# Ledger of designs, part 30: VH-VL binders against q96cp6r367to538

Target 1, 172 residues: q96cp6r367to538
Amino acid sequence: SGRLLINSVFHVGAERLQQMLFSDSPFLQGFLQQCKFTDVTLSPWSGDSKCHQRRVLTYTIPISNPLGPKSASVVETQTLFRRGPQAGGCVVDSEVLTQGIPYQDYFYTAHRYCILGLARNKARLRVSSEIRYRKQPWSLVKSLIEKNSWSGIEDYFHHLERELAKAEKLSL
Key: E = the ipSAE of ESMFold2; O = the ipSAE of OpenDDE; V2 = 0.75 times the mean of E and O plus 0.25 times the DockQ between their complexes.

## First folded at step 16 (VH-VL; framework fv_livmoniplimab)

Design m3 (at its last look DockQ between E and O 0.45; V2 from the best seeds 0.00; counts 0 for: pae E 2.2 > 2)
Fold by OpenDDE, look of step 16:
Structure m3 (fold): chain C 172 residues (1-172), chain A 123 residues (1-123), chain B 107 residues (1-107)
Amino acid sequence: as target 1 above (172 residues)
Amino acid sequence: QVQLVQPGAEVRKPGASVKVSCKASGYTFTDYYIDWVRQAPGQGLEWMGRINPRGGYTKYAQKFQGRVTMTADTSTSTVYVELSSLRSEDTAVYYCARGHYTFWENSYTFDSWGQGTLVTVSS
Amino acid sequence: DIQMTQSPSSLSASVGDRVTITCQASQSISSYLAWYQQKPGQAPKILIYAASSLQSGVPSRFSGSGSGTSFTLTISSLEPEDAATYYCQQSYSTPYTFGQGTKVEIK
């Protein structure tokens, strides 16, 4: 089952918010650095139309599990669905594959970002996440996957929300 | 209008340090990187590094590692570059430039420049 | 580091002429290439980004092409005000590097 992790209105325009989150912006890079992500790479947004674009992110994340590796490689594929020019905003679907972690073949995480323009300098951000299983794990294994994954996901997006809140204050 | 304002000129002796300021205006200061590029007399352009005004994170060219320090003051929308252990070959015009990210192309360029600061290193 | 090599180093052309400047990268930089114009005593001014995208406010006589390792800046019809030094710049990886420049003079 999915979880709604962010559902907030920011005093930032939809387009600016999109740029902050889905470009090589000072905000995003600073945020990822705060998260201790390393070796971050971003591919260009590409596609046959500007309404539907894809890009790939690669990065290394720290792992806190004492019994596992200290870091993991991540491949994140993002798909951008642009709304019409008048509406502003966008939807971004993200699939995150983590390598080098226990039971990596069993699951991946998926996130949906929804940016909705409310006014020139106001937009709503909704982020929902889910764990998707490629294989059905044993109950104990599933519990472990869920515990570890949600802990990381929630921390990440809670941190993101806090940083966005800080950013909007600077814009006022 | 985007503006980056720098001091006109600085003169230093070898071994000294120089700190050049870059005051930004006309845009949201923390939305863009600031890069420093220098140009020796009659020569080409040389990238020194960039700073993220948000958090003050920096990336320097290896050539300047250990001698260069970039800082940002969000309260004054000003970025600084300090170069220590100056040599005669450090004589150049030092430019600050706003780093611009192009969303679709994922490209990083310099769309606005300061007027440059001539730093002269001489005995 | 990625090396950028421009050719020619200098050229002289007449008003109305078609001018072509090339830039070679030591390795593939995809389309992560920009062109700048610099006049004496002034800071560089961006003309082209992403190899072929015209910067806002830049005259349409300027165009860029190429990908990978070979790039070209073209001035379709040279104007007197185009006398300047032109630089290519790769943004593929840090350190960002520039070509050595091409000085364009008007006959």
Scores: ipSAE 0.669, ipTM 0.879, lowest interface PAE 0.8, mean pLDDT 93
Fold by ESMFold2, look of step 16:
Structure m3 (fold): chain C 172 residues (1-172), chain A 123 residues (1-123), chain B 107 residues (1-107)
Amino acid sequence: as target 1 above (172 residues)
Amino acid sequence: QVQLVQPGAEVRKPGASVKVSCKASGYTFTDYYIDWVRQAPGQGLEWMGRINPRGGYTKYAQKFQGRVTMTADTSTSTVYVELSSLRSEDTAVYYCARGHYTFWENSYTFDSWGQGTLVTVSS
Amino acid sequence: DIQMTQSPSSLSASVGDRVTITCQASQSISSYLAWYQQKPGQAPKILIYAASSLQSGVPSRFSGSGSGTSFTLTISSLEPEDAATYYCQQSYSTPYTFGQGTKVEIK
């Protein structure tokens, strides 16, 4: 089942938080650079309405692999859901496919970002994640996949939460 | 009040380099990109590239790749553009501009501009 | 690179006239278009973003429309201070490119 990685209130409004996380913003680019992601490419958001849109990110991540490639290629597809400019938030669903890692054909990770405006300068961010299997791995392989994936997911989102807290203070 | 302050003019010979500063004030420096746009005398506007003051990430127009370098100094809220191997066609006013993404409108705009630096390249 | 072509290159109009400037993109840019005003000796100033959204502090006589490849800036009632050169700019993909400009003069 999924895990809740972030459930925090920030002193930035919902529109600003959405811009920080879901546009090609200085915050997002700086965060990815800190994570040592390279070859970062973002598509424009596209769709039939401003309330339902999709974009694709591609990037290269470092991996811990003493006996093989030291990096992996990632395709992340994000789908945006919102009801309008006065909706006070949005939901973004992310699906992350990684190539160049053990058992890459078996699974991908999925993440749901929920932003809820609480006041003009205050919003809540919730992020939950799941590991989704395309093939059923043997139990020891599944344990390996989950150990490595949850370790990476937790590091990524704990780092994101810390960086959001820093950016919030600079905006006060 | 957002302000971007640039020096007024620079003169260089062909083959030299020039480094133009842009001092930002009145906003959180690391929340916005700074872009450089130039305008040759009597001509239109040409985007050169941008820098993210948060971490120094840059994107350059291919035309300038290999000749342009942008840097940011967060301690002084200042960005710089350096253009090397200058030619007479590089004579232009060089503007810095604050770039801003909006989420709802899916747009990137230059909402504040410096007054420009005239770089003249002549023998 | 995406080419942006403006029409006309210049025009002359009287105070109170409705003025229309057109910008054509060489490929679809959705609504990723901005309009700028530049007076002689000054830096450009943003008027319109996202094809049709009015920048804060810009008079309501300015409006923008269009999507895809064809865009229009309209001044509903020309004022003397509107004499300037106007540029469209796409932000769909880098390098961001500008139209060649439209000079608006008061006759």
Scores: ipSAE 0.539, ipTM 0.819, lowest interface PAE 2.2, mean pLDDT 90
ESMFold2 (binder alone), look of step 16: mean pLDDT 93; pTM 0.944

Design m4 (at its last look DockQ between E and O 0.16; V2 from the best seeds 0.00; counts 0 for: pae O 6.4 > 2, placed apart)
Fold by ESMFold2, look of step 16:
Structure m4 (fold): chain C 172 residues (1-172), chain A 123 residues (1-123), chain B 107 residues (1-107)
Amino acid sequence: as target 1 above (172 residues)
Amino acid sequence: QVQLVQPGAEVRKPGASVKVSCKASGYTFTDYYIDWVRQAPGQGLEWMGRINPRGGYTKYAQKFQGRVTMTADTSTSTVYVELSSLRSEDTAVYYCARGHYEFWEHSYTFDSWGQGTLVTVSS
Amino acid sequence: DIQMTQSPSSLSASVGDRVTITCQASQSISSYLAWYQQKPGQAPKILIYAASSLQSGVPSRFSGSGSGTSFTLTISSLEPEDAATYYCQQSYSTPYTFGQGTKVEIK
């Protein structure tokens, strides 16, 4: 019960694509700023091995809510699963918890990034997302959660895909 | 070849401002941060902050908050640092450096440096 | 802020000697550690990144080791051109900080 948001081949190598998305890179920082995220912090990657690591991002996102808070706090935990440098790819699982929104205790969102190297200057990116429930909401509340969350998720990842395409063109 | 070109020297009086340029060449300017590091005479190295040329976003060391401004001009591949309310303690060589992030090796390092600009603050 | 402490502050050694410089971090920085060489009148030059990885174009007599809080730069056989000041630098968190430096002189 998830959705595929990105399934695209870019003329950017897997190593470069991983650096753009999963380091504290100029690309990532610029992208988050374009999304109007503020108070952005990224922890270093850490873990027992280079093939299994974790980091935490915190940031504030804007919300269009005329009768309540105009922003929400987010904690995003990313877990990296990688093979050695010769394997040509990685998987990153992300869990996103948002504070300051309706029904925040009921759910969080999860995202899986898969990068597969196809050649030195070519890679595939797949991103899929799902909404995970901690408490079962009534059907009307669930529909509201789903509508609002999917709208935000789709806007975010479609914007990301466009920005990756722009970065690819600058390299050509 | 990657190059970062800075002016050689600047002289200012206390209370003034200075703006130091750093012109980058030999790489895609918007793919790398530029960091500023200073070195007072006979002293070690001190990180001041960094700028993301994609949109001009910055992170400054707390010590310099309120006095430092970094900007980038992508049309000329040039970064600037401006330091205001200068004091004699600000006399130093100011280096720009290209920050290079190696994801797999967990490193953010300064892999190319400008030759430095000596800023002298004296009456 | 993460404090980086180098030892020794200076040393004098002969050509061919093995030279060891250490760097201590005030908290664990994993392997987020670089070593730089600076000669008089010049900008610093990267030698080692990620604690132990040799930068391209740097002679193999330079090596780095360590993780967590304790790190070592080793020059296996000192050459005349290695007379310089050496700095460690953490990139674990901002503000990025440098050790105070170690001046290496040729006897």
Scores: ipSAE 0.542, ipTM 0.822, lowest interface PAE 2.2, mean pLDDT 90
Fold by OpenDDE, look of step 16:
Structure m4 (fold): chain C 172 residues (1-172), chain A 123 residues (1-123), chain B 107 residues (1-107)
Amino acid sequence: as target 1 above (172 residues)
Amino acid sequence: QVQLVQPGAEVRKPGASVKVSCKASGYTFTDYYIDWVRQAPGQGLEWMGRINPRGGYTKYAQKFQGRVTMTADTSTSTVYVELSSLRSEDTAVYYCARGHYEFWEHSYTFDSWGQGTLVTVSS
Amino acid sequence: DIQMTQSPSSLSASVGDRVTITCQASQSISSYLAWYQQKPGQAPKILIYAASSLQSGVPSRFSGSGSGTSFTLTISSLEPEDAATYYCQQSYSTPYTFGQGTKVEIK
């Protein structure tokens, strides 16, 4: 089952919020650095802008597990669904594949970003996440995957929300 | 008033390193990025990179990767750029600029500039 | 990297003339464009941000327009003090890049 991790209104336009989160913005770059992500690469958005666009992110994340690798490689694929120019906002689906971690072949994580313009300088951000299984693991393994994955996911998006709030305050 | 103060000029030989300072005042130092932009004589503007004084996080242009280091000293509100393995083509005026991350608008701009430091690389 | 191409490279105009400078991006940059003015021996000065927003303290004779890949800086009535080199800059993605500049001279 999925979880709603962010559901907040920011005093910033939908387009600007989209730019902050889904372009090579100073905000995003700084945020990823704060997360201690390394070797970050961003492909340009490609595809039919009238329908959807895709990009690929690669980065290395630190792993806190005392047993095993100290870092993991991540490939994140984002698909952008633009709303009409009059409506503002967008939906971004993200699939995150992590390599080098236990049971990596069993699962990946998926995230949906929803940006909805409420006013010229106001937008709502909703982020939901879920763990998707390629194979059905044993109950104990599933529990482990769930525990470790949600811990990381929640920390990440809670941090994101905090940083967005900070950025908002600094801009006021 | 926002001010960025740089040294006037530096002269180096090829292969040497140069470190240029940028002292900021008139605003909260850690609230803004500092970017470095250079300009060769009679040429255009070239972005080198930026530093977040809060935490010291940096982003460099790929062209300068491995040769450039940006640092920040919050105690003195000073940012530094160091360029190593200098070449003649590195001769330029080096500007520090305050990066304004506009939250409301679609903009990252340089709203305040240092007066520039002429770095001359010659044998 | 995103390439920014300005046109013309230079122009000469009379006081009171309408001056137009264009900037072309190699890819869409939405409205993430700024314009700067640089006079000899000085650092650049920002004029326009977000393609069309006038920086505080900048005379109203300056205006910016455009989106996507094509942008324009307009000086509605050229003043003697407007003699300078003008640069566009994209802030869409790093590395941030500038146009090659447009030198405006007064006849």
Scores: ipSAE 0.027, ipTM 0.622, lowest interface PAE 6.4, mean pLDDT 91
ESMFold2 (binder alone), look of step 16: mean pLDDT 93; pTM 0.944

Design m5 (at its last fold request DockQ between E and O 0.79; V2 from the best seeds 0.79)
Fold by OpenDDE, fold request of step 19:
Structure m5 (fold): chain C 172 residues (1-172), chain A 123 residues (1-123), chain B 107 residues (1-107)
Amino acid sequence: as target 1 above (172 residues)
Amino acid sequence: QVQLVQPGAEVRKPGASVKVSCKASGYTFTDYYIDWVRQAPGQGLEWMGRINPRGGYTKYAQKFQGRVTMTADTSTSTVYVELSSLRSEDTAVYYCARGHYEFWENSYTFDSWGQGTLVTVSS
Amino acid sequence: DIQMTQSPSSLSASVGDRVTITCQASQSISSYLNWYQQKPGQAPKILIYAASSLQSGVPSRFSGSGSGTSFTLTISSLEPEDAATYYCQQSYSTPYTFGQGTKVEIK
């Protein structure tokens, strides 16, 4: 039921890639702005261990549906699993709750980021996504949820991959 | 070497505006935030706001909302802070600083500073 | 806003002395705490970041400790060039705020 959306090697170190994606970095903020996200807030990473931490993102996304709201509020919770200070790489699980959209109570989306260091200036990024249902909708509703959700998810991560590729070129 | 260069002293009348520049060099301009911090004579440090040179995203301290504007010019690697409706209390040295977030350490720090610009507001 | 309170406001010590400066946050800021040194007529200079990490190029006699709401900057053996004002700063949330400063003088 899940999809692999990014599986690419970048000529940047794992540390830098992590910095770009999972900190309050100029790259991340700029990227979210490019996505037309507004009212973006990032909580700091927190937890009892640096190897296991959580943060919360809140933002407003534009909705392109002809009928209904033109925007939606989003709460994204990210859980970080670090391998170690010099081990290179991490896993980030993201749960995205969108409010103000049809059938919002039925589902949320989940994403897993995997960064693996391959060399000093080389790392692989893998991103997989899935739609998780809190309640089982009837077939037509499920089809609608799937269509709308995957369209947005794919656009988001394809855009992210392109921007990372641009950043990669600038670092060479 | 990372350098942030600011202009010399500025003098303004109350009610006027002042625009202070911060020219960055020695690093990739769009990879770091620029923060502005001011210091009144004999006083402590006060954070004014932050700008992302990538896209011009800004966060201002509430105290300065509506009166401060930060902008960035990527072609010249220069950041600007403009403060309007100046008051005598705005007399201070204004610093630009490079903000650096380190992922593993969970830290955001000002690792490089301009030399500061003294802005004097007097009638 | 998060308030940062330093102590003491000023101190005088001799060369070779151990100097300790404390910083208290009004709420937990985890390890999002920096220490800066400022000499007269100069911009602040970063000494410690993330509460306990020594900035590159800073002498090892400087160290930081603490987490949550209580933090400490220590100079193990004071040098003449350490005469300055020191500031703590939280970077946990905006607006970023500084302590009122601690002036260190050499006897």
Scores: ipSAE 0.851, ipTM 0.928, lowest interface PAE 0.5, mean pLDDT 94
Fold by ESMFold2, fold request of step 19:
Structure m5 (fold): chain C 172 residues (1-172), chain A 123 residues (1-123), chain B 107 residues (1-107)
Amino acid sequence: as target 1 above (172 residues)
Amino acid sequence: QVQLVQPGAEVRKPGASVKVSCKASGYTFTDYYIDWVRQAPGQGLEWMGRINPRGGYTKYAQKFQGRVTMTADTSTSTVYVELSSLRSEDTAVYYCARGHYEFWENSYTFDSWGQGTLVTVSS
Amino acid sequence: DIQMTQSPSSLSASVGDRVTITCQASQSISSYLNWYQQKPGQAPKILIYAASSLQSGVPSRFSGSGSGTSFTLTISSLEPEDAATYYCQQSYSTPYTFGQGTKVEIK
């Protein structure tokens, strides 16, 4: 629950789309560079089975802050769910903790990616996001958190959608 | 039909530099990394680094940092590795290889290789 | 850097023999281990990825097993065309590193 940021069909098969988004692929690396993310590290995927795995990403993001630090550090934990190599899709749940921002201890953001194969060279990507609170902020603080977080989330996923659309054209 | 084409041989003196090309065909050039792996005569394989043809992002083994430069030209689907300040120990076959993460195992593999360029460094 | 140690360094076997090559990592690499075959004068060719997954087009007599620090490549019935040097390679973290190789000869 929360907001649906992407609900689009791409002319890219589910396996390829999964590889583009959930490995250290040329596409993902290029996308993060365009977002001006730095110090990017990705752990290997690990877990008891290939159907349920976790990895951790760390990176530094730019922030628009005229009166304070110009960047923030991020820890993103991704959990991958798949039924099998022939299942034609996957779900990735992401939890994003940002440090060096106001009220960082109050909240984190959560994102769910759903990939559904529609044909050999066609897949649907759905991405939804929500803001999860660890402490209950006053209404004014909550409004600030919501405004800044949704602005960043929407910019990120709208940019991702545009870049996926460009990448499918180059491959066609 | 994936192909990676390299020149056969290069000869250099110690202290010089060498630039080896790797021309890719048969696939979408910007969808895969190109890695460079070298092999001294009678020896094993040594990874040198990789380049992302999207935007030219590189990662080098620390051993080569400061001496190696990799570039990509998307208009000709060609990657280059340049190694400077050559020493006799740099005599080796230099392979380019296409690298990618397999989707299910998420393992990084070199699934296609050039036939190698023999670089000989001799005084 | 993660060091990869293969054994034996060489072996000689007859056509039809079962051949086993081992590879040890200096730290756990989970299952991020590849096996390559290299014939004289040729580039390496991938056989096995992710410790046990057979690359497309590779004969089923090749198999891999192991996880963590200890891995094996098995040729269930050696064929004449299998004479080559075999390398393990970890793909867990950069710099990617290779074992020193195992030369397999037909006697």
Scores: ipSAE 0.731, ipTM 0.881, lowest interface PAE 1.2, mean pLDDT 92
ESMFold2, look of step 16: ipSAE 0.677; ipTM 0.863
ESMFold2 (binder alone), look of step 16: mean pLDDT 94; pTM 0.956
OpenDDE, look of step 16: ipSAE 0.754; ipTM 0.901
ESMFold2, fold request of step 19: ipSAE 0.724, 0.723; ipTM 0.876, 0.875
ESMFold2 (binder alone), fold request of step 19: mean pLDDT 94, 94, 94; pTM 0.954, 0.954, 0.955
OpenDDE, fold request of step 19: ipSAE 0.832, 0.848; ipTM 0.923, 0.927

Design m6 (at its last look DockQ between E and O 0.87; V2 from the best seeds 0.00; counts 0 for: pae E 2.3 > 2)
Fold by ESMFold2, look of step 16:
Structure m6 (fold): chain C 172 residues (1-172), chain A 123 residues (1-123), chain B 107 residues (1-107)
Amino acid sequence: as target 1 above (172 residues)
Amino acid sequence: QVQLVQPGAEVRKPGASVKVSCKASGYTFTEYYIDWVRQAPGQGLEWMGRINPRGGYTKYAQKFQGRVTMTADTSTSTVYVELSSLRSEDTAVYYCARGHYEFWENSYTFDSWGQGTLVTVSS
Amino acid sequence: DIQMTQSPSSLSASVGDRVTITCQASQSISSYLAWYQQKPGQAPKILIYAASSLQSGVPSRFSGSGSGTSFTLTISSLEPEDAATYYCQQSYSTPYTFGQGTKVEIK
């Protein structure tokens, strides 16, 4: 039930694109700030090998709620898979848990980033996402979860794609 | 080549403020953080904070929170640090440094440094 | 804050000697450790990043080792231009902290 949100070639190399998306980079921090995320923290990448590592991001996102909390807490766990320093890409699996929203115990979202180097200054980014259920909701509740989650996911990744394109333009 | 250019010296009295510039060249200014590190005479190095030129986001060491302000001007590729309510113990050389994340090695290091600005706080 | 403790505070050695400087972190910092060289009147210069990786343009007589809490900088054969103060620095968490420095003098 997943959706492909990004499948685009950028005129930046795979190593640069990985650094932009998966380090504590000025690009990533600036992007999250544009999304109005606050209290952003990123743990260091850690693990038993450089080819399989994990990090945790925590942040606060805005939500539209005129009579209650205007924000929600998020924990995002990312798992990095890579073959070596000259492997020409990587895969990152992300799991996103949001607290302070209706039905938070029913679901979480998962995202897979795939970066493939095509040339020294050229790489493809694919991002696919899915909603994973821990409890099966009623049809009406499921429709609400799906509508709100996909709206947020699509806005986030379309915004990310636009910002990557802007960064590419500045380097041309 | 990467260069960070700072003024050589500034003199201030206790209670004043100082604003030190750091002009960057030789790289894409918005792709790297700029960190500030100071060194009192005969002493070691002390990290003060950093600024993201993409939108001006800052992180300050708690010791300086409330007295330090960092800003960036992308049109001139220049970062500033301002330290207020100066005391004699703020006398130090203030360095700007470019922070670099190396993705494969998972490291953040200062790979280029300005020559430093000596700020002297004296009556 | 993560405390970085260097040893020794100073040393004096002859040209050609093997020099070893130790850095201890107050908690594990994995390999988020850099070594810098600072000569009088100059800014620090990076030598080693990620505990053991040699910075481009740095002579191969410099090497780093260690992970977790204990780290070592080694100069395999001391040269006159190596007279300087050396600092370790952790980048595991803010505030980033430096060791107190080790002054290396030539006899």
Scores: ipSAE 0.522, ipTM 0.820, lowest interface PAE 2.3, mean pLDDT 90
Fold by OpenDDE, look of step 16:
Structure m6 (fold): chain C 172 residues (1-172), chain A 123 residues (1-123), chain B 107 residues (1-107)
Amino acid sequence: as target 1 above (172 residues)
Amino acid sequence: QVQLVQPGAEVRKPGASVKVSCKASGYTFTEYYIDWVRQAPGQGLEWMGRINPRGGYTKYAQKFQGRVTMTADTSTSTVYVELSSLRSEDTAVYYCARGHYEFWENSYTFDSWGQGTLVTVSS
Amino acid sequence: DIQMTQSPSSLSASVGDRVTITCQASQSISSYLAWYQQKPGQAPKILIYAASSLQSGVPSRFSGSGSGTSFTLTISSLEPEDAATYYCQQSYSTPYTFGQGTKVEIK
């Protein structure tokens, strides 16, 4: 039930791409603001090792559903798996909990980022997403959750891909 | 080579405003934050805020909120800090610095500095 | 805000001496700690980042250690050009804050 949302090669080195996406970088902050996210906070990466770390993102997102709130609070937990300083790549698992939306207790979204270095200035980014259910909703409710969630998720990562492509051009 | 160039000095009266420029070169301007740090004579360093040249988004220290404005001009690779309602206590050397995040080390530091601008507030 | 406290505020040492400066944070900052050197009339210069990583171009006589709330900058063998004021800085959270500085003088 998962979807592959990004599977692209960028003319950006793996290290730079990692820094852009998984640090408090100007790129990431700018991107989130473009998404109209507000009250964005990023915790530092923390963990027992440099190869396995966690951070927490909190932000407010706009909601377009006329039957619900106009905004929602989000807590995103990211887990970073580094291959090592010379290996050129990483995996980041993200769990996104949205509060204040209908049926929030039924589900959360999960994303996996995979960065693979291909060359000095070339890396592949793969992003896959899924909706995970804590409770089994009724069929109609599930349909609603799926429709609303995937719409938002797809827009987000498509926008991310576009912005990365723009950044790629600026670095050439 | 990374360079941040600032004007030498500014003199203002209490209640006035001062705008200090920081011209960046030697790197991709929009890929790094610019932070402002000031230092009163004989005192330590005080962080004022940072600006994202990409979009011009800012984060200020609470102490300066309402009085400080940071802006960025991507066409000239220049960042500005404006401080209003100046007081004698605002007399200091104002530094711009490039913020650098080291991903592997989880570190944000100021790896390049301007030479500083002395702002003197006197009646 | 996170407060950074350095010790000592000043010290005088001879060429060749081992010099140690400490920095304490009011709360844990993990390894998000940098050390800067500032000479009179100059901007600060970064020496150490991530508590213990030596900045490129910095002499190996400089070293940093520590984690959590307690950090140390060490100059293994003091050189005349090391006369300066040293600052620690936390980058754990905004507002970023500095220690009050340690002035190192050469006897």
Scores: ipSAE 0.742, ipTM 0.899, lowest interface PAE 0.7, mean pLDDT 94
ESMFold2 (binder alone), look of step 16: mean pLDDT 93; pTM 0.948

